# VH-VL binders against UPF0246 protein Cphy_1568, part 8

Target 1, 255 residues: UPF0246 protein Cphy_1568, of Lachnoclostridium phytofermentans (a9kqm9)
Amino acid sequence: MRIIISPAKKMVENIEALPVCGEPSFIDQTNQLLTYLKSLSYEEAKEIWNCNDQLATMNFERIASMNLKTKLTPAILSYQGIQYQYMAPEVLEKDQLEYIQEHLYILSGFYGILKPLDGVTAYRLEMQAKVNLSDKKDLYEFWGSLLYNKLREETDFILNLASKEYSKCIERYVTEDVRLVTCVFGERKGEKVIEKGTYAKMARGEMVRYMAEHKISTMSEVKKFDRLDFSYDENLSNETKLVFLKGESNVRDRK

## First folded at step 17 (VH-VL)

Design q2 (from p1 with light chain S53T)
Fold by ESMFold2, look of step 18:
Structure q2 (fold): chain C 255 residues (1-255), chain A 119 residues (1-119), chain B 109 residues (1-109)
Amino acid sequence: as target 1 above (255 residues)
Amino acid sequence: QMQLVQSGPEVKKPGTSVKVSCKASGFTFTRSAVQWVRQARGQRLEWIGWIVVGSGKTNYAQKFQERVTITRDMSTSTAYMELSSLRSEDTAVYYCAADFQYSNSFDYWGQGTMVTVSS
Amino acid sequence: EIVLTQSPGTLSLSPGERATLSCRASQSVSDYYLAWYQQKPGQAPRLLIYYATERATGIPDRFSGSGSGTDFTLTISRLEPEDFAVYYCQQYGDSPPYTFGQGTKVEIK
C-alpha cells in the first residue's frame, strides 16, 4: 500500500528534527520549473502565484536566489498547517517514521512526488497554477503520467488522502492493475455527505498517524479508523471510495 | 527562532518625529516581511505599512503616506518605523510583526512601544 | 478599503462554554488573507488562525476558523480561563490598507 497526501502552502526550515534522507525523484523536472519561474517578469510570476504584492515580492526574491541543493529540509517537516499538525511527524517513534518513509508520498506542484525524508527547499507553486512551459499548458500536463508511473512501480494499491487538486495527477492515469481508493471525510446532511475542508485536513493527517501507529497494510484495517469522531459508513462506500462520517458512529447508521 | 524586540517607550512633543526600532533575532530576517501596526488606548489595531526586508520595498496606508518611513538595516537585523509631524492623536502602542519565511502569516509580534505625544 | 465588522462586540460566557465570533467583510476576501488574533491587556496580539482556517503553531485545537468570501467565524469549542481576551480578525489582501475588525471581547460571565 502507498498513501498520497497534499502538500501545504506554508513551509519552514527545520534543521534540528529529522535527517534528510534522499533526493526528490523528479529533481530534473523541478529544475525545469525553476528555470521557467526565473524567466518570468514580476507581473507574470505574481499572476501564477495569485497573491498580493507583499508575498509576490518575497517569492520573486526567493526564486531569484533559490538553490535546490543547499539548506534542505525533510519534506514531511517542511510543510505546515492543520493536516501536518494532526500528523505530528516530529514526534513519530522510530518504527512509525519507518512506516511513513516506506508508504507515504507527498504530492507537489514543484517536486511532483516526495518521500517524507526527501530534502526540499521552500517554494510556492500550487498544482493548479497556470504555467506555460514548452508545449505544456499547465502543471497537470507537465507532470503527465510521471507521478502515477512512479507509484505503479512500487504498489498495486494507492490510498488517496490528497485533495482533488492534487489527486487529479494520479486519478487521470490509474490503470486496471492498480487499485486507487479515496478516503472521504464528511458530515451527513440529510441524504448527502458534505465534506468540510478543515475537518477533512484534520482527518487526513490523523489517518496517516493512525496508519503509522498500527502499521496498516489492508483496506479492512483502514475502515476501522475512528478518530476525531469519524466512523466508516459501509453503505455510502464502495470499492474505490471509503466514506467516514463525523458524528455518525452510532449503530443506527450501519446497515 | 525569530524574536522581535522593540525599542523602549517614547514621550514626544507635537511636531517632532519618533523612530521605533524592531530588532529581529533568527536566521530568516532577510526572508521576511515586517508590518507595523498601532493601537490607541481602547481602540482597534490600525495597520501602518509593511517592508519586504530583502529588497527594502515598502507599502504604506494612505493615512500615513506623507508622514511615515519604514526602513531596515540588514547588518543589525533591525526594522525601523519613523513617524513625523507628530500629533496628540498619534499617541498609541506601536507594534512590529513579521511574516516569517514567506508564510503569508504574521506569526511573531514585538512587545510594543508606547509613544506618547503631549505638550 | 475593506471594512471588517465583528460581532458580537462583547460575549459574556463561562469557562467550558462554546464561543462563536463573527467577522464580516465589506467585500469578498480570499481565505488566504484572513487571520484571527487574540489580545490580552498590555500584550501584543497573538496569531491564532491564518488562511481563514489554518491553526497557527502551538495554538490548541479548541480554536477553529471557518467561513469564506465575506463571512468568517472563529470558534472556541470549550472556553478555558486563559481564553478570556479580545479577538480581532485581519485581512491583508491585494488592496491596501490591511484592515482589522473592531474586536470581540470574550469575558467571564
Scores: ipSAE 0.550, ipTM 0.834, lowest interface PAE 2.8, mean pLDDT 89
Fold by OpenDDE, look of step 17:
Structure q2 (fold): chain C 255 residues (1-255), chain A 119 residues (1-119), chain B 109 residues (1-109)
Amino acid sequence: as target 1 above (255 residues)
Amino acid sequence: QMQLVQSGPEVKKPGTSVKVSCKASGFTFTRSAVQWVRQARGQRLEWIGWIVVGSGKTNYAQKFQERVTITRDMSTSTAYMELSSLRSEDTAVYYCAADFQYSNSFDYWGQGTMVTVSS
Amino acid sequence: EIVLTQSPGTLSLSPGERATLSCRASQSVSDYYLAWYQQKPGQAPRLLIYYATERATGIPDRFSGSGSGTDFTLTISRLEPEDFAVYYCQQYGDSPPYTFGQGTKVEIK
């Protein structure tokens, strides 16, 4: 089993918290992207980042001096956001860290795919960014099937906890020999499931923690996830989608 | 642990200048941006300007463009805001805030500096 | 410049109640550009939410941000006594000024 999650937009440097163990699998491609970004004018870069002038200014400066080999932070500790808050990697026990190091991958526009303890530097580059590099028009084309192939080499079962923007890099290349299962965290609204971004992020992070705590390896065990008032719904789920609904357990107990 | 400490209160005459300091500690100052914000008594927060510490690049609100200068000293991890041609309307608490490593989220705030402009 | 309008001006509630604060922008603002702050009397503002929906470090989960475009919302699911304060939104638009809303005062009923 391999688990894929999205990165966070905010990144921090924390060199001393945990040791870096390894480098990104596709560091050469990352260097290619870095070189490309360094070659851009401020206006060109700003367009690619699709951000405000303040962020563009800071990112432009950061890119100019960026070194992918120095002052690295473990990837899992570098990303900041709700998902990572609930994952709480900084308080994981040794065996739990080993679990995520083995099973968890972080998708990245800049690095492609990361293991939790890969050394990274702070960056700003979303997967949907439009780049003109090597006759590729965007990062989806740039990475192509490379990220999926990395996963395929290691497993025939991928648990998808990533957002659609990032999971696209994997979904479009899935072959018959690999089972991709997407977890959906939402609320029931009539016959529909509504996903709220904040709760989904919380649940994704909590799921990773849950899996690490219980050393989860099967889909059946994933279905037992019951944190944050989420519960598995069999009727809304199928072979490729696990649906967890918020607040349903309480309704059952009141009956 | 991570904090911004601002200089003490100032009492100034109209037409003079004030320079407020903001010293950072507990985080990498050179990889941050600092914004300055003021607040008159009972009023809303008002954005003054910001500086990217590494490059020294600044932007100011149009209202202050001609009177404000934001600088930084990387060796002392200190940001400065100087406001000239002071007016009574400039009486306010002035805050500095720093983002967390170019995150564009201002997690750190100074305690504020009261600047009083009176004849 | 982008003008942020917060509503209501004052929100009177009791502990335990849900608070919903609105921040409306005069033009579309990316999620990169929207933050929420809490300010108590005599204190500096404290960052609650950044990027419209992300909680700052140490912020309780009863605080949540939502919205996009021109409409943003801060929700406090269950008010605690310490939550009674003034709340500001700020936008980091494409160009200065990076304006604040006028604030919403959450007071005890």
Scores: ipSAE 0.612, ipTM 0.866, lowest interface PAE 1.1, mean pLDDT 93

Design q3 (from p1 with heavy chain T28D)
Fold by OpenDDE, look of step 18:
Structure q3 (fold): chain C 255 residues (1-255), chain A 119 residues (1-119), chain B 109 residues (1-109)
Amino acid sequence: as target 1 above (255 residues)
Amino acid sequence: QMQLVQSGPEVKKPGTSVKVSCKASGFDFTRSAVQWVRQARGQRLEWIGWIVVGSGKTNYAQKFQERVTITRDMSTSTAYMELSSLRSEDTAVYYCAADFQYSNSFDYWGQGTMVTVSS
Amino acid sequence: EIVLTQSPGTLSLSPGERATLSCRASQSVSDYYLAWYQQKPGQAPRLLIYYASERATGIPDRFSGSGSGTDFTLTISRLEPEDFAVYYCQQYGDSPPYTFGQGTKVEIK
């Protein structure tokens, strides 16, 4: 089993936290992207980043001097956001870190796909960014099936905890021999499930932690996830989708 | 551990200038941006301007473009805001805030510097 | 420039209640551009939420940000005594000025 998650937009560099163990699998492609970005004017780069002038200025400066081989931070510790807060990689025990190193992948617009302990530098590039690199119009085309193939080489079961923007890099290439299962974290609203971004991010992070703590390897074990007031709903789930609903357990306890 | 420490309170006469300092510690100041914000008593926060520390690039609110200068000294990890032609209306607490490693999220705030402009 | 309008001006609630604060922008703002701050009397603002929905480090999970386009919301699921303060939204638009809302005061009923 391999788990895929989304990166965070905010990144930090901390070279002293944990040692880097490994290089991104597609560092050459990343270097190609970096070279491309370095060739752009400020206005062109800003358009690609689709960010404000402040971020564009800072990123432009950062790209100009970026070195992919120095001052690296383990990927899992570089990303900051709700998902990673709840994952809390900085307090994972050794065996838990080993678990995520083996099972967890982080999707990235810049790096493609990362192991938790891959060495990365801070960057700003979302997967949905529109680039004109060679004959490719965007990063989805740029990466193509490379990311999926990496996963396919290792597993026939992918647990998808990534957002749609990132997971579609994998979903579109899934073959019959691979089972991709997406976890949905939401609230019941009538017959529909509503996903709230904040809670979904929390749950995704917590799920990774839960899986690491219990060394989860089967879908049946994933279904037992019950943190953050989430509980598995069998009726709303199917072979490709696991639905977890918030607040359903509390209603049972009040009866 | 990560903090911004601002200079002490200032009392100025109208027409003079004030320069407030903001010293960073506990993080890489050279890879940050600093914004300056002020707040008059009982009033809302007002954005003054910002600086990208590495490049020194600045931008100011239109209201302050003619009177404000934001600078930084990377060797001392200190940002500065100088406001000239002071008026009574400039009486406020001035804050510096810094983002963390180009995150464009201002996690760190100085304690504020009270600037009083009175005749 | 983008003008941020917060509502309500004052929100009177009791501890344990849910607080919902609104920040409306005069034009569409990317989620990259929206932050929420808490300010207590005599203190500097404290970052609560950035990128519209991400919690700053050390911020309790009772705080959540949501919204897109022109409408953003800060929610405090269950007010604690220490949560009574003034809350500001700020936009980091495509170009300066990076304006603040006028603030919402959350006071104890």
Scores: ipSAE 0.560, ipTM 0.847, lowest interface PAE 1.3, mean pLDDT 92
Fold by ESMFold2, look of step 18:
Structure q3 (fold): chain C 255 residues (1-255), chain A 119 residues (1-119), chain B 109 residues (1-109)
Amino acid sequence: as target 1 above (255 residues)
Amino acid sequence: QMQLVQSGPEVKKPGTSVKVSCKASGFDFTRSAVQWVRQARGQRLEWIGWIVVGSGKTNYAQKFQERVTITRDMSTSTAYMELSSLRSEDTAVYYCAADFQYSNSFDYWGQGTMVTVSS
Amino acid sequence: EIVLTQSPGTLSLSPGERATLSCRASQSVSDYYLAWYQQKPGQAPRLLIYYASERATGIPDRFSGSGSGTDFTLTISRLEPEDFAVYYCQQYGDSPPYTFGQGTKVEIK
């Protein structure tokens, strides 16, 4: 089993809690992207980052001086946000850390796919960025099947805990010999299930923690997830989608 | 520990200038952007402008554009906001806030500097 | 310039209750540029939420943000005594000036 999760836009540099243990698998592609970004004018780069002038100015300066070999932070500690707060990687015990290092992958527009302890530098490049490199019109085309093929070499079962923006780079290429199973975390609204982004991020982080604590390796074990008042709903689920519903609270009550 | 420490209170006469400092510590100031915001008694916060520390590039609200200058000194890790031609309506608490790692969030705020403009 | 209108102006509630604060923008704002702050008398604003829905470091999980486009919400799931304060939304998008809402005061009922 291999688990995929999304990165986060906010990144910090932190080397005190866990060691860097490895280099990103696609560092050569990352270096191509860095060279490409360094070749852009300010206006071209701002367009790719799709951001305000303050942030574009800051990132243009960062790219000019970026070094992929120095000031590295373990990927799992670098990304910040609710998903990572609920995963709480800084307090994982050694056996739990070994579990995620074996099973967990973080998707990235810049690095492609990362093991938790791969060394990264902070960057801004979202998977939806319109990178025009090597006849590719965007990052989905740039990465192509590389990320899926990496996963397929290691497993026939991928648990998808990533957002659609990121999981799309795997889903486009999945073949019949690999099962991709998506976890959906939502609340019942009438007869429909509504996925709230905040609850989904919390649950995705908690699911990683839950799996690491219990060394989960099967879909039946994943179905037993019951944290944050979520429980598996068999009737809404199928062989490729595991639906977890938030308990007795609705989206407007006890968020 | 990361912090922003601002200069002390100022009492100024109309028509003069004030220059408020904002000293950063505990991180690489050159990788930050600093915004300046003010708040008159009982009023909402009002954005004045920002500076990207590395390049020194600035942007100001139109309201202040003819009277404000935001600068920095990278050797002392200090940002400055100077407001000229002071009027009584410029009486407010002035804050600096920083985005330290290109994260597009202003996690750290100075303690504020009271500027009082009166005759 | 983008005007942010917060509602209600004042929200009178008891500890333990849920608070729901609204911030409406005069035109669409990217989630990436919307933040919420708490301010107590005599203090600087404290960042609670960035990117419309992400919790800042050290902020308790009872605070959550949601919304997109022109309609954004800050929710405090169960009010604690220290949560009675004024709350501001801010946008800092591509078109300066960056602007703040007028605030919502959350006070003890």
Scores: ipSAE 0.618, ipTM 0.840, lowest interface PAE 2.3, mean pLDDT 90

## First folded at step 18 (VH-VL)

Design r4 (from q2 with light chain T57Q)
Fold by ESMFold2, look of step 19:
Structure r4 (fold): chain C 255 residues (1-255), chain A 119 residues (1-119), chain B 109 residues (1-109)
Amino acid sequence: as target 1 above (255 residues)
Amino acid sequence: QMQLVQSGPEVKKPGTSVKVSCKASGFTFTRSAVQWVRQARGQRLEWIGWIVVGSGKTNYAQKFQERVTITRDMSTSTAYMELSSLRSEDTAVYYCAADFQYSNSFDYWGQGTMVTVSS
Amino acid sequence: EIVLTQSPGTLSLSPGERATLSCRASQSVSDYYLAWYQQKPGQAPRLLIYYATERAQGIPDRFSGSGSGTDFTLTISRLEPEDFAVYYCQQYGDSPPYTFGQGTKVEIK
């Protein structure tokens, strides 16, 4: 089994809580993207980053001096946000850290796909960015099947804990020999399931932690997830979608 | 420990200037942006401007454009806000806040500097 | 200039109750540039929520942000005594000046 998760927009550097234990698999592609970003005018770069002048100014300066080989931070510690807070990678025990290093991949518009302890530098480039490089119209075209093919070489079962923006990089290329199963975390409202984004991020991080603590490798074990008042709902689920509902707090909207 | 420490309180006469300092420690100052905000007693927060520390590029609210200068000294990791032609309505607590390492969040705030403008 | 209008102006509640604070923008604001702050008397603002929904470091999980576009909400699921304060939303998007709402005071009923 392999697990995919989204990155986060907020990144920090120079965290020494865990060692860097590897180089991103597609560092050559990352270097192509960096060269492309360095070739842009300020206004072109700002449009790609889709950000205000303050942040665009800061990032334009960062790209100019960026070095992909120095001052690296383990990917799992560099990304910040509620998903990563609930995963809490800095307090995983040694065997749990070994589990995520073997099973977990972080998707990235800049790096493609990352193992948790790959060394990264902070960047801003979302997967939806309209990067035009080598006759590719966007990052989805740029990465093509590379990311899926790497996963396919390692597993026939992918657990999707990533947002749609990022999971599209994998979903577009899934073949019959690989099972892709998406976890959905929501609340029942009447006969519908609504997903509160914050709760989804919490649950995704907590699911990774849960799986690391229990060394989970099967779908049946994933279905037993019950943290943060979520539980698996068989009736709303199918062969490619596991639906988890927030507990009895949803009873009021059952009808 | 990341922190911002501001200069002490000031009492000024109308028509003069004040320069408030904001010293950063714990993170790389050159990879940050600093915003300046003020708050008169019992009032909402009012944005004054920002500086991107690396380049020194600034942006000011139009209300302050003619009277404010935001600067920095990278060797001392200190940002400055100078407000000229002071009036009694400029009496407020002035805060600096920082976005460190391009995080696009203002996690760190100075303790505030009370500036009192009285005749 | 983007105007942020917070409602209610004052919210009188008891400990243990749920607080819901609204921030409405005069035009659309990207989630990436919407933040919530708590301010107690004599103190600097404290960042609670960034990117509209992300909880800042050290902020208890009873605080949550939601919304997008022009309508944003801060929820405190179960008020604690230390939560009685004034709350401000801020936008720092592409259209300076950066602006704050006028605040919602959450006070003991």
Scores: ipSAE 0.653, ipTM 0.849, lowest interface PAE 2.0, mean pLDDT 90
Fold by OpenDDE, look of step 18:
Structure r4 (fold): chain C 255 residues (1-255), chain A 119 residues (1-119), chain B 109 residues (1-109)
Amino acid sequence: as target 1 above (255 residues)
Amino acid sequence: QMQLVQSGPEVKKPGTSVKVSCKASGFTFTRSAVQWVRQARGQRLEWIGWIVVGSGKTNYAQKFQERVTITRDMSTSTAYMELSSLRSEDTAVYYCAADFQYSNSFDYWGQGTMVTVSS
Amino acid sequence: EIVLTQSPGTLSLSPGERATLSCRASQSVSDYYLAWYQQKPGQAPRLLIYYATERAQGIPDRFSGSGSGTDFTLTISRLEPEDFAVYYCQQYGDSPPYTFGQGTKVEIK
């Protein structure tokens, strides 16, 4: 089993927290992207980054001097956001870190796909960014099936905890011999499930932690996730989708 | 750990200038941006301007463009805000805030510097 | 420039209640660059939410940000005594100035 998650927009550099173990699988493609970005004008780059002028300015300077081999931070510790807060990689035990190193992948617009302990530098590049590189119009085309193939080499079961923007890099290439299962974290509203972004991010991070804590390897075990007031709903789930509903467990305990 | 420490309170006469310092510690100052914000008593926060520490590039609110200068000293990890032609209306607490490594999220705030302009 | 309008001006609630604060932008804010700050009397603002929905480090999970485009919301699920303060939104927009809202005071009922 391999788990895929989304990166965070905010990144930090901390070269002392944990040792880097390995380099990104597609570092050459990343270098290609870096070279491309370095060739752009400020306005062109800003458009690609789709950020404010301050960030564009800072990123423009950063790209100009960026070195992908020095001052690296483990990927799992570089991303900052709610998902990663709840994952809390900095307090994972050794065996838990080993678990995520083996099973967890982080999707990235810049790096493509990362292991938790891959060495990365801070960057700004979302997967949905529009680029004009090698006759490719966006990063989805740029990466193509490379990311999926990387996963396919290792597993026939992918647990998708990534957002749609990132997971579609994998979903569109899934073959019949691979089972892709997406986790949905939401609230019940009649017959519909409403996903709130904040709670979904929290749950995704917590799920990764939960899986690491219990060394989860099967779908049945994933279904037992019960953190943050979420509980598995069998009726709303199917072979490709696991639905977890918030607030349903409390109702069961009161009956 | 990570903090911004601002200079002490200032009492100034109208027409003079004030320069407030903001010293950073506990994080990489050279990879940050610093914004300056002021707040008069009982009033809302007012954005003054910002500086990209690495390049020294600045931008100011139109209201302050002719009177404010934001600078930084990378060797001392200190940002500065100088406001000239002081008026009584400039009486306020001035804050510096820094983002965390090009994130444009201003996690770190100084304690504030009271600037009083009175005749 | 983008003008942020917060509502209500004052919100009177009791501990344990849910607080919903609004921040409306005069135009769309790019890439969710909307932040929420808490300020207590005599203190500097404290970052609560950035990128509209992300919680700053150390911020309790009772604080949540939502919204996009021109309409943003800060929600405090269950008010604690220490949550009574003034809350400001700030937009980073596409270009400066990075304006603040006028603030919402959450006071004890």
Scores: ipSAE 0.665, ipTM 0.882, lowest interface PAE 1.0, mean pLDDT 93

